# Ledger of designs, part 218: VHH binders against q84jc2

Target 1, 232 residues: q84jc2
Amino acid sequence: MSKMRNLVEEKFLEFYESWVIQLELYLHQLLIAHNNNTMSETELRHLISKLTTHHKAYYTAKWAAIREDVLAFFGSVWLNPLENACSWLTGWKPSMVFRMVDRLRKSRVVLVEAQVKKLEELRVKTKFDEQKIEREMERYQVAMADRKMVELARLGCHVGGESVMVVEAAVRGLSMGLEKMVKAADCVRLKTLKGILDILTPPQCVEFLAAAATFQVQLRRWGNRRHYVTHS
Key: E = the ipSAE of ESMFold2; O = the ipSAE of OpenDDE; V2 = 0.75 times the mean of E and O plus 0.25 times the DockQ between their complexes.

## First folded at step 12 (VHH)

Design pd54 (framework vhh_8fcz_2; at its last look DockQ between E and O 0.86; V2 from the best seeds 0.73)
Fold by ESMFold2, look of step 13:
Structure pd54 (fold): chain B 232 residues (1-232), chain A 125 residues (1-125)
Amino acid sequence: as target 1 above (232 residues)
Amino acid sequence: QVQLVESGGGLVQPGGSLRLSCAASGFTFSNYFMNWVRQPPGKGLEWVSGITSDSSYTTYADSVEGRFTIIRDNDKKMVYLQMTSLKTEDTAVYYCARSPDEIQALFEEGYFDVEGQGTQVTVSS
């Protein structure tokens, strides 16, 4: 059976489709700026600001939506199966952006020693925060398997209004815990993004943002084309 | 009307501990990112720590990381700052402050409003 979309999923699907189209337009601007040696620092900073504002808008909309239905973000209807499979707590794993940073360091772009040191400090902090969240996730899953929760799930299989209300209360409790973990992960993503942009120069920020946007756009295109290829 | 009332300051020796409290009223406390901010003698405001509306994430200035802990209680509309291993450079007036937008607060260290009179912390031999 096809999954029924609730109002939250329908609204966020519309938002996300528009949001990703705008990201593709910004990617075009980033690629022009990347290849253009005559752009001023002011012009580069303005473009970087547009990208950070665009990402903040995504999280603003996401946090509003998860207040209504955090589960919609686990196996999202607005993402293809490849995009969903690559998610860690409803988004890119925070430390994975350092793959883009590592590529920058191996390219023709030279990072000075002060930048390298600050980036490694940020990488350690990001991984520490990830590990804290992963330990919290493990504790959460263990708690879900305790005797009380198993009894509530067993009762929920019985027909009756009392069983339904018990299951609904348990699901609400689980959703609140998931919302906190998703928000924690998003906070790490935002702080890591900000940290990288503060350390890099404006031209380096444009290169980083272009690499990140390219990855996101290509992951979407590749996942969608794979489906079409198997149909043909 | 918005009110933030700080308390718990005092005189403490280096290496000591202190717990600051902030009582909030006049706004929907559970919707706001909350901060501790300090003003050392003769200096401007310095951000110290922040906590998301649901306590999902806490963040600290490098100078206090590992020594200070921010905690909130949304039922009591309270935010706390547990300070340990205090140093003379921690001497300041401490304020609690709210940030209207949590996403922006994570990006901008100075994105907060100071509303109260603060509480004096003095670390001296």
Scores: ipSAE 0.647, ipTM 0.858, lowest interface PAE 1.4, mean pLDDT 85
Fold by OpenDDE, look of step 13:
Structure pd54 (fold): chain B 232 residues (1-232), chain A 125 residues (1-125)
Amino acid sequence: as target 1 above (232 residues)
Amino acid sequence: QVQLVESGGGLVQPGGSLRLSCAASGFTFSNYFMNWVRQPPGKGLEWVSGITSDSSYTTYADSVEGRFTIIRDNDKKMVYLQMTSLKTEDTAVYYCARSPDEIQALFEEGYFDVEGQGTQVTVSS
């Protein structure tokens, strides 16, 4: 069966496919930089900047898209089921990246005490922010069961007339709320990422970004293999 | 033309509170990430707080986290900074500033342009 996609889904799918391809290219560069100790700090910083710019581009595109149809991101067609299953409010869970940082610590990366403390502080803050968003989302979800939503439920398959207008208005309102939640989550993601990168040295940043990108790419690959989905 | 007019500053004792206001005009306020920044005496501009266009997220410098609260009213085109537990080191001229790109603002806390006259906040015993 072919799933029907709306225009937002189609456009973002195209974008994401291209974005992932570029991510893989950057991953390759990150891995080279990680395995080759010959790169200068300036070069590493430049590479880091490329990656951060790449991520910023993603969220810029995302936020533009969610303004049009945030619902498209709840069941992202550009992701495989595994990727979707691992998604928290349409993206990676911010606190997850600290697992990657922990992995770095267990590897050859040596963090100084000051870094460890800052990372812990950031972790706590991130967790707090996640919980705050979750509470707001819960509140919002409960509020979704309002009169307008009841009207939607009542309408069922009988689409037409004034009721449709009411439903559309309700959906718009809900979408706006969801957009706020998604944006909030994205902000936590972005701030968490920024925070980590601010704490880590350039070589450590490269390693972290490589690990993160690897995980993202592998998750996609794993999901594609499992569900026989082809993604570029 | 873009106008940002800050107000609410004054002299306050340590531990005191102030509420700053910024009135915005000349641009689509609701589309911008808004910031409060400050310039301490003899120092450069430093970022203090930011808020997304739809108030979905607020962020603060470490130095003010837990003490300051940023809020905005898009209908009134206002941004506010509630300051509590003020310290002497909070003494500065405070400015309301726009970030041209919300995403960029989240990656670069210093990504803003000062356009207003600022309001003086002096914390002294």
Scores: ipSAE 0.717, ipTM 0.878, lowest interface PAE 0.6, mean pLDDT 91
Fold by ESMFold2-Fast, scan of step 12:
Structure pd54 (fold): chain B 232 residues (1-232), chain A 125 residues (1-125)
Amino acid sequence: as target 1 above (232 residues)
Amino acid sequence: QVQLVESGGGLVQPGGSLRLSCAASGFTFSNYFMNWVRQPPGKGLEWVSGITSDSSYTTYADSVEGRFTIIRDNDKKMVYLQMTSLKTEDTAVYYCARSPDEIQALFEEGYFDVEGQGTQVTVSS
């Protein structure tokens, strides 16, 4: 288990560092498109598609990694302490993005009434899904304390031979529950991102994606300055 | 050979309940996002519901939210649609459908590579 865990952490660290470098390159392209308005609608749609593909690639890699070791994503070594402190179930909190959209609306983005209505509907649905997952996590934590945790504690006192296999099976069962919770949270993230991009026009999508990427990059820089977390 | 076979359709009165089943074969069922889609008489395909490979997440069209429940059993290679409070507008041929990529399925409704034969649901007095 520990050998597989180390390999998962090393592999995902390499992936994530490369993924962030590419995100910064895409952010540069988004900022150029937003500030200079030099692109046609077709070109903007292509840029938005590159960003959505990039985010989908992150979840493809993440889901492969959590199948091997979901615990690597609780206190991730590829994230600094500030990034980890801001995490909700191993990633960004879905409802946070509506605050970003609201800020865009107050600065430069003029949303029509139909868009405002659709964003409100999406916000309500997103918060409902978010709360449902939180209730499932609470049930998981209670079940862990009452049944599986007690069993693991008992078995942990009997180290050797067949007892090792039983303990490993129980730990795997606990990890599978966490894997489902993390995947559920990621599904809400993906649905929320898609929903916002479907409601916004291509120029508004570029502005939204630029704001989101800027926040992600800045949060990483702030945390690295304070905690000396370095990329390897 | 990849196959999806639906069953459980029939005639039901408004306000009634019906359970549809879909049996999958010829592929690793537990790796795929599964959907229910329907085609009402004289209309195009309408996505109804979806479920992740491990049942971690379910999603529904606004028209059926709170009335329909999608469930899967990976050991039996089955996906089900439990329908309650049926309306005349639910009359359609219901198809089970497989999405080729789970993450893309969450981004695109109607992203299918395999569909079943369909089962007719008629809601009428």
Scores: ipSAE 0.764, ipTM 0.899, lowest interface PAE 0.9, mean pLDDT 86
ESMFold2 (binder alone), look of step 13: mean pLDDT 83; pTM 0.851

Design pd55 (framework vhh_8fcz_2)
Fold by ESMFold2-Fast, scan of step 12:
Structure pd55 (fold): chain B 232 residues (1-232), chain A 125 residues (1-125)
Amino acid sequence: as target 1 above (232 residues)
Amino acid sequence: QVQLVESGGGLVQPGGSLRLSCAASGFTFSNYFMNWVRQPPGKGLEWVSGITSDSSYTTYADSVEGRFTIIRDNDKKMVYLQMTSLKTEDTAVYYCARSPDEMQALFEEGYFDVEGQGTQVTVSS
């Protein structure tokens, strides 16, 4: 009938749903902090730390899950089709967050020249790191078509015996390659997020995190309503 | 006992190359983010480079980006720093360092729980 989910998919779906609910609660707190200039820098840093910890918790859970089944993250069942379509190597594309940073330039909290220069340097480095990973993915895809892999795939059409062990070893090797690429992409994501937060002031960090969380939450809502017509 | 032992330092001319090695023992090396840090004469510790437990990601200080390469061999329990285009400013004692948590290592530079004894690199004509 319906597509059955494996244990890794079931557990991560449950984790992700809870994680998104908590993200929405943090978004509410970020929006209050942004709209009301009543919080101290210490209070803002505490809120920023909560969001940072929340994102680190996501990658901790993700890396545990990809060690068990990295393929669950390609065509993820916990993401709707729109979220999946917007994914770059199982997550957000790091350079895209600079579009959210561009929104800060239109706010009353103005970026100083030194911050603009550092953000541009970080953007260039982030795009360089993305291109490096994209080249690695291209090499991976090319390697999938090499003679040895094609021969192993043909061998997999035969049932039983020694061929099963050889095919299983090859599939394990392919999964390990994908695990490393996904983790590399996540490392670029974490370094990009940290870099932006280090450049921005606490009020600017709150505005940036609010913009990022808003986009993530709205993308999920838009995708979940793709078959809905407006009723009011 | 948990130990990190560096080697490969020496005197080299500007523009030259050196490869530093760090031998790890007493812990599950393949679980840890590893770093190279340095201390130039009369200055504080400066983080140089880091590598994830599985070699999936490497990161470098701006001062060494494009000139240094960090590599690890988990089977041999070794981490290496390949240094090229060396400058007089690269003169320092180089230390191998272990980060207690990989996620935190990606978020904070200089988060180490174990450091080696160091190896001297001198770049001079």
Scores: ipSAE 0.734, ipTM 0.885, lowest interface PAE 1.1, mean pLDDT 87

Design pd56 (framework vhh_8fcz_2)
Fold by ESMFold2-Fast, scan of step 12:
Structure pd56 (fold): chain B 232 residues (1-232), chain A 125 residues (1-125)
Amino acid sequence: as target 1 above (232 residues)
Amino acid sequence: QVQLVESGGGLVQPGGSLRLSCAASGFTFSNYFMNWVRQPPGKGLEWVSGITSDSSYTTYADSVEGRFTIIRDNDKKMVYLQMTSLKTEDTAVYYCARSPDEFQALFEEGYFDVEGQGTQVTVSS
């Protein structure tokens, strides 16, 4: 089995490996802060800020990369097969984070009634945005099956200046549609993350971020233990 | 050189509609997250709505959700705010504003580097 990696895939693979290593270092800091309760509010806010800045680096790099090659993010070479199988529109599913908050609440996080109400309002809004994107995905898949697109796909196997230009325009249109859907999904992720961080206290934010980072790191370790082989 | 020019404000009755326009010049409009911000009489600035550079995502303050719609036209270098079901509480000077960073725009309200001169919206009987 062989695949040619393009420049976008090579650069993002290098970026992502470094980004995950730094995430593991931040996770260690979050776990120490959570377990010992020794940090001041100012120190906790600074740690939370480091995590949000780290996520900023990820989305800045991702959005630059999808403008060049959005398809690199569907079945990404920098993710193992388990990570890819668990992806929803090239990343985590926004509504999953509320399940994480619910698990933490039942176990260790004590939330006041006002926080519970705000989290439920955010959950409803997030689910609505999620469903809107899922409907756009369905429309995109249906549009791929129309007669014009089927005909253009057949033309992609033929030689000719005019046919080549028509096919290239169609492929560009498809890529732009995917770019917008991925960007929309990322915006829902970021608004959901911001909403949770705005509702929670700094100690609760640390606990939430530690749980999220733990899941991400463990999912990667579980998938890597399957000894997947990749051609470079 | 870099400029944002708002228009479309005016006097409207409660329950009415208005469409505000913002014309951008002097920069690559299609690279920037754009916002609408308002200042009611005697109060501070309140963020109203935002739209990503590619129109992939729009976001609204809770007070205007379901009543206002933000739209952009990158070819015309325009951003619009379609206001419906207007309330007396919507009375304010409305400003068009540019965010220098799209990630930050989603995480921080009021992260602007360029603002227009504003357009007055008055909702009264």
Scores: ipSAE 0.728, ipTM 0.881, lowest interface PAE 1.1, mean pLDDT 87

Design pd57 (framework vhh_8fcz_2; at its last look DockQ between E and O 0.93; V2 from the best seeds 0.66)
Fold by ESMFold2, look of step 13:
Structure pd57 (fold): chain B 232 residues (1-232), chain A 125 residues (1-125)
Amino acid sequence: as target 1 above (232 residues)
Amino acid sequence: QVQLVESGGGLVQPGGSLRLSCAASGFTFSNYFMNWVRQPPGKGLEWVSGITSDSSYTTYADSVEGRFTIIRDNDKKMVYLQMTSLKTEDTAVYYCARSPDEVQALFEEGYFDVEGQGTQVTVSS
């Protein structure tokens, strides 16, 4: 089990490093498109498609990895401590992306009232889905605390292989429930992303995707700089 | 080899309820995102609802949200659609359909394979 967990972490670390490098390259293209007004609608749609494909690839890889070891995604070795501290069920809280949308709302010329209404409806739906998941997560956190107490009691007891098998079965049951919650959260993230991109025009989608990628890149850079400062 | 068999359709009054069933065989059912789609008279296919392989997430077309519930039973290899508050606009042939990739299915509503004969739902009178 420990050996397979290490292999999963190593493989996903390699994947994530490459994925982030490619995200940074796409961010460069998004910023050029946003600032220069030189791209046709067809070119903008192609760039948006590259970004959506890139995000779908992340979740495809993640879902394969969580089937092997969902716990690797809680305190991930491929993220710095700041990134891990900002995670909600192994990723961005779905409703947080509406902060990027709020920049577009500040400029009424950019967003028409029909878009604003649809975005607010989506925001409410996203928050509702989040709250449902948060309630299930709270129930699971209590169960996880109890399972850790069982593990601690096992260590203070001279019990044989049957005790280990009971603890392992309990951990597997908790892991399966966590996998479902993580997957549910990812589904809300994917549906929210799709919903936003469907409501926005191509130039607005580029601005939104640029804002989201910028935040992710800056969080990584800020977290790495803080870690470096405390070590040096 | 892949088979999806829909059943449970019928004639109902507006406001009525029906439960559709879909029996799956010939593939590893528990690996697939599953959908209900419908074809209203004289129209093309319209996606209705979807469910992830492990039931972790369900999603619905705006026109049916709050009225329809998708459920799956991986042990029995069954997908169900519980329909309530039926409207004449819900009249259609209903098909269940699998999606080859779950992540793509959440992003593309038309990402499914229809293989069965469907089951007729008629809401009238």
Scores: ipSAE 0.667, ipTM 0.863, lowest interface PAE 1.2, mean pLDDT 83
Fold by OpenDDE, look of step 13:
Structure pd57 (fold): chain B 232 residues (1-232), chain A 125 residues (1-125)
Amino acid sequence: as target 1 above (232 residues)
Amino acid sequence: QVQLVESGGGLVQPGGSLRLSCAASGFTFSNYFMNWVRQPPGKGLEWVSGITSDSSYTTYADSVEGRFTIIRDNDKKMVYLQMTSLKTEDTAVYYCARSPDEVQALFEEGYFDVEGQGTQVTVSS
């Protein structure tokens, strides 16, 4: 059975499919760069810039889409169940990337003490921001059981005429709050990513980005295999 | 035309507090990421703080983190900077500046244009 999709879902699905394809291409380049010791720092920085630009494009598109229908991102149809299960407020959990950095440290990446310190500071800050958002989300979720939501629940089985207007108003109110929460989370993601990239050297950035992209791509692949879903 | 008018600056002793205000007009205020930036004497522009269009997120330079608070009122088209525990190194002309792209603003702290005249903040004993 196919799930009914609204216009926002359809558009973003198309966007995301294309975006992932491009990510895979960049991943390939990252892997080449990672395994190629002949690339100059300038070349590496250029590659990093391409990736960051790519990620920025995602959030630009996302934020445009959530202004239209943030609910589409709660149960993202462009993601498989595994990807969705790993999502925190419609995306990757910011603190997760530090696990990736740790893994790099255990491998070939040698971080100087100053970098380690900065990363730890960033980790702490990121965690704090996550918790702050979580608290706000909890508060918001509790507040969702307000009069409007009760009315929505009451009218859920009898949608028509004036009732539709009431429901729409309630949904709009909810959506506005959710949009703010999603944006907040995304901001933490972006700042965390930027923070890491600012701390790491260009070669380290390439390795980190390669690892991150690999994880993202593999997670998608794993999820698709498990659930027999094909995504472009 | 775009106008950003800063106010609230003044002379204050170290450890003191000031609240800066910025009145915006001439553009859709609620669509923009807003910043406070400053120019210390003899130095270039330094990013201080930013806030998303919907106040969903605020960010600060390390030098002011924990001491400064940025807030905005989209209805009034105002952005504020509450400064506490002021230090001599906070002495600067402070500007309110808008960023045309929120995502970019989060990645590039220097992604802004100064459009106002600024307000002088002097921290001195």
Scores: ipSAE 0.852, ipTM 0.933, lowest interface PAE 0.5, mean pLDDT 92
Fold by ESMFold2-Fast, scan of step 12:
Structure pd57 (fold): chain B 232 residues (1-232), chain A 125 residues (1-125)
Amino acid sequence: as target 1 above (232 residues)
Amino acid sequence: QVQLVESGGGLVQPGGSLRLSCAASGFTFSNYFMNWVRQPPGKGLEWVSGITSDSSYTTYADSVEGRFTIIRDNDKKMVYLQMTSLKTEDTAVYYCARSPDEVQALFEEGYFDVEGQGTQVTVSS
């Protein structure tokens, strides 16, 4: 039989599909705002606030879901294979957004020197936090192979309530460790997003958010096109 | 009733160390992002540090990065601020503060719904 999705996967799949549809609607609004120059600063800040709230809603839903089943996020059924291949610890790699910021330097909008300096400082801090998490994940994976794998393999060969309970407790501990690493990565994502939006002017924020949403939507469409062709 | 009670403040020489403590009661402490904020004499509130509900992430103001460490003990319902290499400009009333939403706390400094009474830290020769 085909793999049945668990309750956490089904609920998050429904949430994510709706979330992406709304992201596409917001992208349309961002592109209109970027192209027509009729919006006031107050109107632009309101639109930016809608996008920020939308991204925060994603992390609120995600953290509730990973508390129940963090492993659902390492083999996400709501993402196509291309989206999964591009993931770093269940989401976008924080330092990669600075490549989208570089597009602002090549566009019609010019960043002032003070903004360039602040963005470079944020990039360095983001990369440092990212590397710290990568070292932690490497240590976790090595520990799993060296200590826990041998221990669990030995315990798994025994029958009885005590062996089952010890294995179950160890697996629970491993899942809690992964949950903490995923949350740490998401915290870096949220702080990086906030930092960029705090440095940029409202029109620059609109351009940045439009570029980010365009890439996310297009990556999903490219992956879905490939999946559809291969799933014939 | 929801309460936060700070302790550990005092007079210390420049270059010294202090550990502040905050005891929480009346809520599920392990569900909340916690902060330390300070108010120097004659100035407004300055956010100092924050920690996620599970200690998965800590964050600091640039002015204290590398000198201060925030830690929490969910079993004891305590959050701590370990301060080292204290400077005269660290003189302030230090408050423990709870954020009502963890995701929002990462996006907005000063997002608090509960604050303690404060503890005075004075750094002088």
Scores: ipSAE 0.786, ipTM 0.911, lowest interface PAE 0.8, mean pLDDT 87
ESMFold2 (binder alone), look of step 13: mean pLDDT 83; pTM 0.851
ESMFold2, look of step 15: ipSAE 0.665; ipTM 0.865
ESMFold2 (binder alone), look of step 15: mean pLDDT 83; pTM 0.855
OpenDDE, look of step 15: ipSAE 0.482; ipTM 0.790

Design pd58 (framework vhh_8fcz_2)
Fold by ESMFold2-Fast, scan of step 12:
Structure pd58 (fold): chain B 232 residues (1-232), chain A 125 residues (1-125)
Amino acid sequence: as target 1 above (232 residues)
Amino acid sequence: QVQLVESGGGLVQPGGSLRLSCAASGFTFSNYFMNWVRQPPGKGLEWVSGITSDSSYTTYADSVEGRFTIIRDNDKKMVYLQMTSLKTEDTAVYYCARSPDEYQALFEEGYFDVEGQGTQVTVSS
């Protein structure tokens, strides 16, 4: 329903703006920690925990919102056009983070052979899970063009209360399919993130999270500058 | 009165199959990530498999990947574990378990707050 859709968008926009502000504050802490060789392992683990808890807040809010209106997450109003263009199933593409991990190989903190092997195994597993979801999306798109959906679209062209209710029920059914797909993609994201954090040492985790947060923040700034220029 | 009741265990030969069932009551089953965990004789609890509240994602321990399938039916308030190609190493008491937080379940394998009474699976010739 349009009223629920508008409310979901408004509430998530408010949430996301505050969430990004806090992400920038955590990024600042990660950059300080990365440059400070005196921080204890316990202190680094606390900082890493703050970031994972921050991501928990995002996914908790997102999953509640997609149950109400998953379509709000396709072409989101809280994201600029560049952020939306770079999205894969409403978020970052899981395999993309391995490019950030590759930067760690060139950093002052070197990866040991055992870590390199585990990261490559995780990369392969992540790509496999990613492809499974892409096949689900392809099946979903084909199903949308099935005979039943074509018939419902024809009914929707006629002005009548009965037809409107039937079409709305079918659209809700399609939305449930998208909800499961988005949730599956988010689960692959979280398992990929967990896998990387389990393989890396605390200093390497801080460097990785700093790189990821930097990219997210910078992408938003690049897109906002372009958007502002076209508006002004 | 939160309850999880497992069934379907028994004696099976190596290479055989079993389907375990878990009946949930006393909570909103469709809101919870569900797990199967096992305890082999003389060993600690080992996480086996998990499934999201909406069946959107399933995850498995490396030792059972490709052999076991976790399924849920929210209307019936049931979670199942379909076990195939059973090995002697799969001998254990199998428990159904509820995770208090779905995000946490994805980061902490076997993170749960309620578990059932268990069902014995014995794989032997």
Scores: ipSAE 0.671, ipTM 0.861, lowest interface PAE 1.4, mean pLDDT 86

Design pd59 (framework vhh_8fcz_2)
Fold by ESMFold2-Fast, scan of step 12:
Structure pd59 (fold): chain B 232 residues (1-232), chain A 125 residues (1-125)
Amino acid sequence: as target 1 above (232 residues)
Amino acid sequence: QVQLVESGGGLVQPGGSLRLSCAASGFTFSNYFMNWVRQPPGKGLEWVSGITSDSSYTTYADSVEGRFTIIRDNDKKMVYLQMTSLKTEDTAVYYCARSPDELQALFLEGYFDVEGQGTQVTVSS
C-alpha cells in the first residue's frame, strides 16, 4: 500500500467525469443546431455562451486543483493513457485547434478572405506563445538537473532534522514554477479559443465547437475501449 | 477602502520612453488580474494591457504589442506599464483597472470593476 490516490485527484476525477457528461450533452445540442437552419442568431449565441461557460468552469476547477497539487495534472488519473499521451502541458496544444478549423473550412464552413487572414495572424501569435512556454519548460527541466538539485536530493536521503524542511521548501518552489507554466499554457488556450470564436460567425462557431467536442469525446471513447486496459 | 493611484505620466517626444506606476490598496492585490486602459482626447476608453494575478501571462492590444510591457510586484502591490517607441497616437489619460474575475478577463478585454484617477501621457514634439 505504497500508492494512495490523493484528495485532489479524487475530487477532480469526480468533477471531470460530470464535466465530460455535460460536454456530451452540449455536443448533442451543437449537432442539432448545425443541422437546423431555423435557429436564430440569438439562439446560436446562447448555445455558444453555454459552451464558453462550460470551459470556464473547467479552468476554474483546474486552477483551484493545481494550486493544491499541480503534479496531479501530469499523467492525470481521470484521463486514460491515450488522452494523457495527447496532452501538452496538462491539456490540448493550442495550435492544434487550427487543424480543426482547416477541416471545417474544407468540408462545410465557407470562410471569407478577411477571416482567413485573421485566423492566420492568430495562428502565428499562438505558435509564438507556445514556443515561449516550451523554452520556459526546457529551462525548468535543465534547472532540475543542476548541482543544487542533486545536493537537495542528497539531503532528502537523511532521516529527520532540518534537512527535511529545506527539501520540502525546495519541492514547493518547484511545484509553484510548474503551476505558473500550466496557468500560462491555459491562458494561451483560453485566448486562442476566444480569438477563434471572435473571428467566426455564430453558425461557424457552432461547427467549430462541435468538431472540437467530437474530437475530445471520440479520443476518450477510443482510449477507454482499448484491449487489456490496466491502471498503473 | 479600495484604491488605485496612477503616477508617472508627463510630456515625452515621439520615440521616447515613459514608465507608469499604479499603487493598489484596500484589497488582496495578489488575487486580481490587473489592466491598463487609456482614453485619448475626444475618444472612448481603449484597453491597453493585462497581467494575471501571478504574472504567469501578459496580454496587449495590437496597437502597443512589442512597445509596451506590463509588470507587477505583488509584495509592493504595484502594477507598472513600461512604454517605449511612443507615438503621438499614444497620447491619452492612462488608468489602472482591476478585473473581478481572472478567467472572465481573459475572455473579455476591458472587463474591470475598479479604476483609478488616471495619469496624463502627452506625446508631442
Scores: ipSAE 0.669, ipTM 0.860, lowest interface PAE 1.5, mean pLDDT 86

